# Ledger of designs, part 34: VHH binders against Putative ubiquitin thioesterase otu1 (otu1)

Target 1, 329 residues: Putative ubiquitin thioesterase otu1 (otu1), of Schizosaccharomyces pombe (o13974)
Amino acid sequence: MSSLRLRLKYENQSAVETVEANATVGSFLDLVAAKFSLPRNSIALKFGFPPQDIPLVNSDVPLSTLVSSGQQILVLKNAATSFSTNEPAKPPIPNAATKPTFPPQTEISNPPAVSHQSKNTSQDPPYVSTPIGDIALRVMPDDNSCLFRALSKPLGFSPYELREIVANQVLSNPDIYSTAILGKPSIEYASWIRKETSWGGYIELSILSSHFGVEICSVDVKTGRVDSYNPQPATGQRTYIVYSGIHYDLAALAAVLWDTDVDVVLFDASDVTITPYVQQLASLLKNMHYYTDTASFSIRCTICGTGLVGEKDATAHALATGHTQFGEY
Below, E stands for the ipSAE of ESMFold2; O stands for the ipSAE of OpenDDE; V2 stands for 0.75 times the mean of E and O plus 0.25 times the DockQ between their complexes.

## First folded at step 17 (VHH; framework vhh_sonelokimab_d1)

Design p5 (from c3 with K98R; at its last look DockQ between E and O 0.38; V2 from the best seeds 0.00; counts 0 for: pae O 11.0 > 2)
Fold by ESMFold2, look of step 17:
Structure p5 (fold): chain B 329 residues (1-329), chain A 125 residues (1-125)
Amino acid sequence: as target 1 above (329 residues)
Amino acid sequence: DVQLVESGGGLVQPGGSLRLSCAASGFTFSHYDVGWFRQAPGKEREFIGAISGGGSYTYYAVSEKGRFTISRDNSKNTLYLQMNSLRPEDTAVYYCARDFGTSYEFRSPRAYDYWGQGTLVTVSS
């Protein structure tokens, strides 16, 4: 349809609004001002993670060029005077695109406290042949550290070290990583993410991509969508991870399919040819049903993106993660 | 200064049990995944299993499923391997090893940067 469905959040109030696809930033601002009884000129609008300003100066711009249907819009009242020192942008965690892109979903089903058996690994990994060689899936252990394990080789640090980097970054930047963003105080989040039983998600991808100056592209198996973290990386390098709805794996150019020591896992970020090949791998994986169907989820954790079925799942998720902010899936 | 020292090997009858220990020193033990391998005469080192730094996750070779249990005590800097229902083909030198951390082939010896000298387990008669 030619409508945008947006969730508006102002302090303790929230509302779902549907606007015409041709609605302008200005007309949307009028709607928001009326909805929450706010002075139009006192309103700031943010979206995505990290929260980004919707530019208000060009009020004739179509809203659909800036946001996508299904996004949450934070409504803030400007309390600053003309002498304030409010920062206009945050340096860490650049947006993956100009329009908001949903991060890959992260699912936690009662985090396992028990040992996981090793999977049989005698079979060849999934791969696709391309003119430049084989693009192969390097499968990570089935545990809650899979994001960090997938990134260990391209970033050059162990999963423990990557968790420490994330924890230290959130502690050093509490204004960015507030309770509103994290779902808990930054000190508690840092302690939580240090635990090997804690699932990493888009917050961790944003922090790590920014910290190392590497673009991280997450390719979703079910949809083929690519979410880019740090799209203009300081190192000029890009790595690809593959998201299956509950698991992260690494995509590699395998010079020798059976010898992971010679994998190429970092690519020139200006190279336009690699992403389609990884999407071809994702298509192969989709046909193998290498993904979790999220259609039965009724709610989603707005902090980590985890899909949940109902109140019991939300309670279990909150106990396991400390995340208490949920939205409709 | 990184050291791994296995102990607890010896002679055992088929069907018996044995517990191996690996004492770690020279590094912060809880920050690393660690694993057990074995090597029978004339064969390559064979993956037995691994355990995550905090001990929450264990991984086993399919062939060793149900007979062997890996555990760790981070307060004692010690890794353990409990072996039950031992068979003559379990005769080997058993090694503990520290996961390098940046290799995703944790079942391969190439993922491990430090190794113990090994402890001999003999299952016979």
Scores: ipSAE 0.606, ipTM 0.858, lowest interface PAE 1.8, mean pLDDT 79
Fold by OpenDDE, look of step 17:
Structure p5 (fold): chain B 329 residues (1-329), chain A 125 residues (1-125)
Amino acid sequence: as target 1 above (329 residues)
Amino acid sequence: DVQLVESGGGLVQPGGSLRLSCAASGFTFSHYDVGWFRQAPGKEREFIGAISGGGSYTYYAVSEKGRFTISRDNSKNTLYLQMNSLRPEDTAVYYCARDFGTSYEFRSPRAYDYWGQGTLVTVSS
């Protein structure tokens, strides 16, 4: 059964939750309430950029119709209009405000880049033959820049330049990209995303798609789901990337499988025929087990050799050791 | 204009070491991954290794891992290749190249848009 992996942010707390694909808004709200020990009726949920409200009025709506896997959900406590009946509460004696030592903001480390041992197999890239040509997977290096690399050709910029664009966008729009949304101040986020070790995700996809006026369709290998960023692109153009759980690749229409120079990587966004073909590629990749189950994958730190299970362990390890390089067991 | 200029090649004895340099100009050096290739006479150009724009990541061909080290100094716009334990089979023209960061595998020469003229390394007794 397909599941949604969501990042929850509540104040200075962050959690990753996996819900079933058929989970309702109501059930998700219950989960959030339980997770953060909040009254259900006091919770507001927001997603996207700019943040939009998840409608909570209809609790039976499937959550998957509103949000996509990998998205961040901002959890806000609604000030209950406590109609406090003015019983004159006795002025609480000002207990000495012990300065809440804000625990050091645990840097929400991006999921560790799992190095896919690209088997140097001299083999043709994975591809599916379609009526319009071969849709081929263009594999990005297994570094933390795979998203930016995947988008480099479609957008016509280096991975570094793309990072800079993201950083500048974040800095220029602090109201949109609040600390609550980013998990850190915009200044820090900008500095963070400029680092080669920083993994791009949905924020970067949103920013870049909007900035360039190009629709970016991320096709999930595991589920076949398509996450669309900027679905009404100003340019009328669309590009496809393939998400395999912890890695991004590029899907291209290949005129010649071994010659990427002649790849078509930008499509007409109005052409509805392309998406199913990319989904067929995703299906092929799925059958090839070209995806990482982020919940259960076994990895090892390539720095110290420590065995880890899943993203949580990897994150914990990274936080504890500073080691952010991981490989398959 | 984008330019890459290799230097440091020469004659070296087997078991010797050599350090190659590649001076880059005409572009923001730190924005690009750069790599080393070599081509022996009558052979295809082969990947040695690459380094990310910021220098945080290095990639090597399996065959060269441990003997060759790639580094960069972005303040000097220079790429380096330290070669140790050189063998006669390492005799080749060595090229530095700029990776334009496309969907190409970083090991493929096709991922690189600009190349130096190369520097000859001869390993001989």
Scores: ipSAE 0.005, ipTM 0.256, lowest interface PAE 11.0, mean pLDDT 82
ESMFold2 (binder alone), look of step 17: mean pLDDT 84; pTM 0.869

## First folded at step 18 (VHH; framework vhh_sonelokimab_d1)

Design q1 (from p1 with F100R; at its last look DockQ between E and O 0.26; V2 from the best seeds 0.66)
Fold by ESMFold2, look of step 18:
Structure q1 (fold): chain B 329 residues (1-329), chain A 125 residues (1-125)
Amino acid sequence: as target 1 above (329 residues)
Amino acid sequence: DVQLVESGGGLVQPGGSLRLSCAASGFTFSHYDVGWFRQAPGKEREFIGAISYGGSYTYYAVSEKGRFTISRDNSKNTLYLQMNSLRPEDTAVYYCAKDRGTSYEFRSPRAYDYWGQGTLVTVSS
């Protein structure tokens, strides 16, 4: 029997859930409602990047026709209780705030031909043109090893090996990596981080930066904030990862957009020009809504329940739907 | 001394099923992602899918959704490909491959540093 392994994300919680290959949207919705103690009709489910809706009105359809094993499913609490009617698709909205300014270099300009998000390698990645070339996003598989996969090429080790390096550093320094710091004993943390299903974060970035002597700059898509992990001692090299709130990807200087073998992924740490270029890429990704953070919603449409961020998002919603009544989220 | 050996190929009727195996030796199998590719006569090698080193995550070419299932048994150093609802278009030599581990483009043949000799699958009435 085949099964689907899915990562559920609800606010700051995550869980890995395995369902039978013939599980329906309806049965999955029941499982999610029970797991997070949510009213069934208050739940919206989204998948992929950028997040798109799993249609809930057709509860009998097999979940496997809509999502693939290994995908992350975003669970939203304050979703609308109904959906708009099935109208024919219209041309993309001519809204400059959500359209790329660099045609033809975006996924938005090239609609996917498949039923899943365009994370397949057959389309141009997001990128920005700069005087030194294209700074492109190299999207990692949607699994819990994305941090380690993003760092594999810059650091020269496989995700398995990077996890082992982290585990060994934790075990070698139990006074630093105490239960108070880790939330569990050092031995348990080391065993936990060795599992390919364990999501890495700032502890892992700090350890890997120091171990390799490479500055790791994490650029947050939503805010543009750069978190720099500075090694001691330093080799004078820097790499950039892009953080979406639930996922890590790699920023690369792409001499050829479709040929990752010729990417430049390590930069001189003294070069002051690269970080602004990666922040331009993050800004492009923000305009494409390439992030997941349900806490970022500040208002909601009181007609359809859609969560929205600020006045600009509300204006775009009103233009697209005709709904003009908004309240606190 | 790294070796990958495919088996289980052969002649199958359209609509039939076939299970391929790939026996791995000469490296620690459980430390590396592995994948399946195929090559029809006169065509380039085509990505079918891959499975993560611990077996928790599988990735498939879009065209293969629902028909093919990749699995691995790390205790037996073996990678599997279950193919169902076979079509004449699936006729090809099927290869297993070991991911290098330092490439983030697992759909590309360039991410793989060792390959098997291949096993021929023919789907014909």
Scores: ipSAE 0.727, ipTM 0.898, lowest interface PAE 1.1, mean pLDDT 79
Fold by OpenDDE, look of step 18:
Structure q1 (fold): chain B 329 residues (1-329), chain A 125 residues (1-125)
Amino acid sequence: as target 1 above (329 residues)
Amino acid sequence: DVQLVESGGGLVQPGGSLRLSCAASGFTFSHYDVGWFRQAPGKEREFIGAISYGGSYTYYAVSEKGRFTISRDNSKNTLYLQMNSLRPEDTAVYYCAKDRGTSYEFRSPRAYDYWGQGTLVTVSS
C-alpha cells in the first residue's frame, strides 16, 4: 500500500511522518495532535504555497486526495478565542533577559540526492506516443539541482540564476516568506537555497512560476496527481515537470527522441490536451517503478557505505556525518 | 568577450598522464557549468565530462570514468582535466566548453555556447 511521507512543521518543531495512502484527514489530524501534544480541535493544517487550508470538516476524506508525498504541512494552533474577560493584571517587571538559547535550527535537511544511476542504457527515454507527438521524459541528474535543471530550458535561465531569483524573492518578501513558511529565517533560507547542494521544492516552484508568469505543472508519478503552480500564468504558458518522490524531471514534447534541442517544453496553458498525455507518461513511469518511496527506500551513503532506510535516516546520517551523497542498493 | 583557452596538451607515452587546463574569461565562471570534449581526427566531438558551477558535482562519460578527473578552481577561473592511463585512442584535440545554462542535456555539444580552440593530446610510443 502506498504511503505518504509528510513534513510537519509546528512552530520551531519539525517532524517527518509517514501515513498510509488511505489515511484520512481525521486520522492524520489525530496523528498531528498526538505528535505535538495539541488538542485536536485547536489544530489548523495548511499546505502548499501560498499556504492553503486542509479542510478538516470532512474527516473521512483521504489525505492523499489533498496532499502529496513529500509535502510540508504547516501545523497551526488556533487560539481558541477564550473571551475570558479577566482584568488587566499589572505588568510584571521584566526580569533579566535569559539569553534565549536558540535551539539548534534543525537544518531542513534536503532529501539526500538519491543518485538515480541513470543507466545510460542507449535506450530511448521513457515516452508516450500521442496524436501531437511523443511526450518524453527528460531525465535530470541527481545533483540536488534537478528542479532547477528541469526548469532551465523552459524558463531560459541557468540553475545558478534560478536559485538567485528564489533567494532574492525570499529576501525581498520576508512577510510572505516567514520563518514559519520557510522553516528558517529568510536570510538563512536565501543563503541555503543558493548552495548548489540544496534541493528545491514547492517553495521554489511557487516562486519561479510566479516570477516568470509561467504555470508549472508537477505531475506525481506515484499518484498521477497534477500540482499546478501559478494556474493563471501571465504569459499564458505552461511547462510540465515530473515528480518521482525525491526527484524532478522534465516532460517534453519531443520531435526527435534523441535530440533534446528541438523539444517543446512550453505549452499553451489553455490547451487541456497536454495534461492527460503527461499523466500517461507518469503512469508509464509508475509501471516502470520510476518512483522512490521516500518512506521505505533503502539507500547507502556513497561516502562511508552506511546503509540507510528512507529519507529520515539519510537526513540523520547527513546531519551526523556531513555526508550528503547517497545511492540505491 | 567570452574566451576559453586550453593548455597542457602534448606528446605522451601510453600509460602516461597529462593535466589539461582551461582558462576562462569574459563571463562569471562560477555561475556556469563547464565541460570537456575531445575530437579525434575523422570522428565526432565526444563528451568527456562536465562539472557543476560550484564544483560539487561531476559528470563523466561512461568510457572515461575512473581515468579522467574534472575539477575547477573558481577563484582562478580555471577548469582542469586530469588524464591518467592514457591510450593511443585518447589521441585527440581536447576542448573546454561553457554550458549555456539553458539546456538540460549537458552531454550534448549543443548545450554549450562557447568553446576553446582546443589543445592537442597525442598518445604514442
Scores: ipSAE 0.884, ipTM 0.960, lowest interface PAE 0.5, mean pLDDT 86
ESMFold2 (binder alone), look of step 18: mean pLDDT 86; pTM 0.875
ESMFold2, look of step 19: ipSAE 0.698; ipTM 0.884
ESMFold2 (binder alone), look of step 19: mean pLDDT 85; pTM 0.872
OpenDDE, look of step 19: ipSAE 0.881; ipTM 0.957

Design q2 (from p1 with K98A; at its last look DockQ between E and O 0.23; V2 from the best seeds 0.63)
Fold by ESMFold2, look of step 18:
Structure q2 (fold): chain B 329 residues (1-329), chain A 125 residues (1-125)
Amino acid sequence: as target 1 above (329 residues)
Amino acid sequence: DVQLVESGGGLVQPGGSLRLSCAASGFTFSHYDVGWFRQAPGKEREFIGAISYGGSYTYYAVSEKGRFTISRDNSKNTLYLQMNSLRPEDTAVYYCAADFGTSYEFRSPRAYDYWGQGTLVTVSS
């Protein structure tokens, strides 16, 4: 939609605010002053890393021309000296002795545990150094909402809300989202995609791209192929996700590798240089075997989205999980 | 008015158990991920675990080694932490937190936009 969802941070306080896309800098400043009980004339607003000023003098300027949905806005009182001594709120990560790894490919006959406690290692993410900085992989939790989680920061909405947006678009446009396109009636598809255990794919990427006006580039790890979901109309912004065949992650320009708060996740859609850098990251991931070849899958579990190869895998999956509903992959 | 209120803390002997509750109000609890953190004196808040907005997925810090169980009841707007086999090093203020989903790194305190005031757990002989 045409709303901005921004995270506001003031000292140890935070808030998530949704403003209309036509909100002005002045109206936003009034909202911030009221929210944190601050004198309006003492407020400085900054975004990005290093923090950059949002100009406050021209209060009639639309906020959307200066910031994007999903960005963190630092709220500072009397800020000139604050940035001279400002220390990041997050401490540096511990000395990492190991690199992030993913398990070798194994035949899937049981789903992974729903908890990924054993994967919380604080290891450095995969990244490539480029002339503009480090392009890093931000790994999403290993659950069936990974597409929506990867897009949450660039689009500024939670996985729940992104699923709702998709469901509502499907229901509002049944002439476009027919049974022939969806594989089921639009009302049933909408109910299905609202479940947090349902996988998102190209239909969801297309809908979300057009809804937010953001180009979404999916870079396939195994092949390096870039699939671009191009909105009409477009805001001129682009984000990159990394597709491993069964999982979506986010590519980010990491100003500080261990501090995701200062990631840049939206890029100028006219910039021809970023895509090759993300493809370098995909090449690194390919060499690490960070992918699953989905061409061998013939079916999927419609409850959890797990890709399966034939009846034997479906039977093993049903025994392990209790899920007995399957469709074509 | 967004509010998260922890309860169930107190003094417990080593090897004992406690169940913490976190009552949520002022937002649609069932739409957002929630988690537990703790803060020992002089230390940073550390991640204990999180549970997805619908309750289907849970994530735990490796350090708890299966002693803690997170659950939620969306009909009661309540998050729970069951702690078993408690040790003196578990002594801390325990916080619940809500992640509105735009900060994808759920193991970091910075991913969470609303916090409770905390409940003290003391594990001592």
Scores: ipSAE 0.672, ipTM 0.870, lowest interface PAE 1.2, mean pLDDT 79
Fold by OpenDDE, look of step 18:
Structure q2 (fold): chain B 329 residues (1-329), chain A 125 residues (1-125)
Amino acid sequence: as target 1 above (329 residues)
Amino acid sequence: DVQLVESGGGLVQPGGSLRLSCAASGFTFSHYDVGWFRQAPGKEREFIGAISYGGSYTYYAVSEKGRFTISRDNSKNTLYLQMNSLRPEDTAVYYCAADFGTSYEFRSPRAYDYWGQGTLVTVSS
């Protein structure tokens, strides 16, 4: 049974939880409540960027219909309108300035880029033939820059430059990109995302799509769901990326499968015919098992050779050793 | 103007080693991925390897893996290619190239926007 791996963020706390694919919003809420010792009725859940509410009204809805594996879920404590019963003002106990020992912000280590060793088999990239041409998967290297590389051609900027754009946007808008959203102060996030070893996600997609006025459609291989960033792009243009759990690739309309230079990577955002074709590609990839179950995938550190299971182990390994390069067995 | 200047080529015996350098100028070297290619007489230009802009990641052609090592010194705006266990079939003009980010295919010469003039490596007894 397919599982959802979700990153939970509650204030300064982060956790990764794996839920069953058939997990309901209600069961997930219970899990969150238990995890952070919060009253269930005081919890609001948000996802995406900008953060959207996970509807909690219908607790029987499968969570997988709302969120994808690998997504970050913001956990917010709703201030219960505590009817302040007027208990009398106990006198101001003096402000002993206990220096809040800021617990070391556990760097939300981006999941290690699992190097999909593209078996350079002389084989044609995965593709689906459509009436308008071949929709082909353009595979990015697993160097933690897959998102930026996938977007380099569509947006016309290098991975470095795209990271800089994200960093600058975060720094320029600290109110929008709060610590609650970023998981760290904006200045730290900016420094982090500038590292070539840092993995981009939904925040970067949101920022870049907005910045360039281009809709970015991320198609999830496992579910076939399309996550749209900037659904009303100023340019009227759309690009498609493919998300396989821990990796981003590009979907292109290929005139020639072996010639990426002639790829069409920008589409008319009003053209509704393209999305289903990219979903067909995603379905093909799913059947090929071109997705990582982030809950159970076996990886090894390419630096020291240590075998690891899942993102948690990878993260722990990275923290312990500084090794951030992982490959599939 | 963007310039890439290769050096270090020459005559070497089979089994020998060479280190090629590529001096970059006219752009911020540390912001871009760079790579090495070679072209033998009468053959197509072939990918040797590339290195990410920060130097943390390297990519090699399968045929060259283990013999060739790519590195960079961003403080010196220099790309290097260490070649070991050279063979007569390694005889070629070696080119450095810079990718200014409009391509996602590292192995394609077309992905690279700027090229050096090349340096000749001859492997002969």
Scores: ipSAE 0.863, ipTM 0.950, lowest interface PAE 0.5, mean pLDDT 86
ESMFold2 (binder alone), look of step 18: mean pLDDT 82; pTM 0.837

Design q3 (from p1 with D99E; at its last look DockQ between E and O 0.21; V2 from the best seeds 0.00; counts 0 for: placed apart)
Fold by OpenDDE, look of step 18:
Structure q3 (fold): chain B 329 residues (1-329), chain A 125 residues (1-125)
Amino acid sequence: as target 1 above (329 residues)
Amino acid sequence: DVQLVESGGGLVQPGGSLRLSCAASGFTFSHYDVGWFRQAPGKEREFIGAISYGGSYTYYAVSEKGRFTISRDNSKNTLYLQMNSLRPEDTAVYYCAKEFGTSYEFRSPRAYDYWGQGTLVTVSS
């Protein structure tokens, strides 16, 4: 049974939790409550960027219908409006500025790019034939720049430039991109995302889609869900990327499967015919097992050879060793 | 103007080694992926490998993996190709190239917008 791996953030605490694919919002809420020792009725959950509320009214709704694996969930404590009227006595000016030992910010290490050894088999890329042409998967290298590479052609900027745009946007809007959202101060995040070894995710998708006025539709291979960033794009244009758990690829309309130069990668955002075709591609990829179960995949560090299980182990290894290169067994 | 100038080519015996250099100018070298290609007489230009703009990632043609190593020094605006265990079939003009920055296909010559003049490598007994 497919599982959802979610990053939980509550104040200065971070946790990664794996839930079953059929987990309900209610069961997830219970898990969050237990994890952070919070009363269930005091918890609000947000996801995405900008953060949106996870509706908690229907506890029986499958969580997988609302969020994707690998997503960050913000856990917020709803201040119970205790109307207690009590006149707060003037608390005495506590003297000693004990220098809060900032606990080492656990670098939300982006999951190590599991190098999908693209078996360069001389084989045609995965594709679905449609009445308008072939929707083909354009596979990005298994580097931490897969998101930026996938968006380079659609947006007309290099991976370097796209990272700079993200960094600059974060720095220019510290109120929007708070530490709570980023998991670190905006200055640190900007420095982090500028590294070619840093993995882009939903924050980058949100920023880039908004910046360029282009809708970015991320199609999840495992679920077939479409996550839309900037659903009302100023340009009226849309691009499609494919998310396989820890990797992003590009979906293109290919005039010639072996010639990427003639690919159509921007579509009319009002054209509703394209999305189902990209979902068919995702379904094809799913059947090909072209997705990583981030909860259970076995990987090894390509630097030291250490065997690891799942993203959690990979992250821990990277933090402990500085090794950020991983491969499948 | 963007310029790429290859050097280090020459005559080498089978089993020998060569190190090629490519000096880049006229653009911010550290912002772009760069690659090596070669073209033998009467053959198409073929991809050898590429390196990411920061130098953290390298991509090689399957045929060249293990014999050839690509590196870069961004402080010197220089790309390198270390070639070991050279064979007569490695005889070609070797080219460095700048990637467009907007392509997702590194192996295609079409992904590159600027090329050097090339340096000749001859592997012969």
Scores: ipSAE 0.872, ipTM 0.955, lowest interface PAE 0.5, mean pLDDT 86
Fold by ESMFold2, look of step 18:
Structure q3 (fold): chain B 329 residues (1-329), chain A 125 residues (1-125)
Amino acid sequence: as target 1 above (329 residues)
Amino acid sequence: DVQLVESGGGLVQPGGSLRLSCAASGFTFSHYDVGWFRQAPGKEREFIGAISYGGSYTYYAVSEKGRFTISRDNSKNTLYLQMNSLRPEDTAVYYCAKEFGTSYEFRSPRAYDYWGQGTLVTVSS
């Protein structure tokens, strides 16, 4: 009869599932376990904003009594099957504290008529429309982990974890990752790349593409050049990053421009059409001057490493980022 | 079980200062970015700022204009927010939150999977 349409989110994966209105918590949990290949006893489910627990102990309860159609369900992995009987996350100070006039679910469940991003194109991410949809730039924070942040979603690991993978590969294969290749002994390189202040580059792209069996294509904004790492990937999958001089961002097929949860960030490596579309995005970015001309810089932000060409650039940078420390480039 | 517990809220006069703390447990704190949000009466939840997993990089909403400082102590699993030059419009419930780790929309509440219960800050003369 009636159905519940629910959006499931597990780490960087999303899916829309429709279940019968009489579906139980238990049957839904089985569906989620199968969908994300998770042990049933490791799953916690939350909904709303702030996220509130769906009680899993009484699995015969109809799901419709706990959640409503159209809600997003956060799927979380934990180490044990112990379930609390506690209420969902409470407002701050539970007794006399001023509650937000704004209910906990309004940001998530009842947004304005348009996306949480922008109502106009001047606040949208850069994108190009193609026959397969919008190819959008997903901009990473201006820090020294931008390569790892760009690769976190397509590879499924945090920047911390990606740095650990690189370090471990370097240590496990010292004949491949020699001082001649690394510019320093492998033990020192591993220690260095583990620091979040260390910039990643082609060595990290080579290691990560090989480790995950994924082709990584870096598309240069200024030149349109494509550098391919692992061009015959074991998984048959490819991801695209966009290089603007000293910064990496991610290119994504944005099914919903304002909702990065449904981005397609892995493509069939044999598809001949995707690379030209990302190059089209790079061309758009070039025309917007979205690149760093390192030859003209005289100043550098010592917090994020951004190259700047003078006092006005430093002032604008400080206003935009809050960074106020600068040095010689 | 993941827990985030804010503390340090209260009543402060305009121009005053306050330091909020967020105690984290149930996850490896040093592996994830964390951030602060606030929600004033009648308004949507507002991003204040975030700090990278190692603590080296901080990101702030432009509206803060250098009045707030975010820091973390990974040895104590604690996130901090130092607020200076407080104004009546800073009155809000302040929340700390843990990022998913694979999200790149750090300014959006949707990038965060665990939240504290919040602590009330009232700035009144």
Scores: ipSAE 0.653, ipTM 0.862, lowest interface PAE 1.4, mean pLDDT 78
ESMFold2 (binder alone), look of step 18: mean pLDDT 85; pTM 0.868

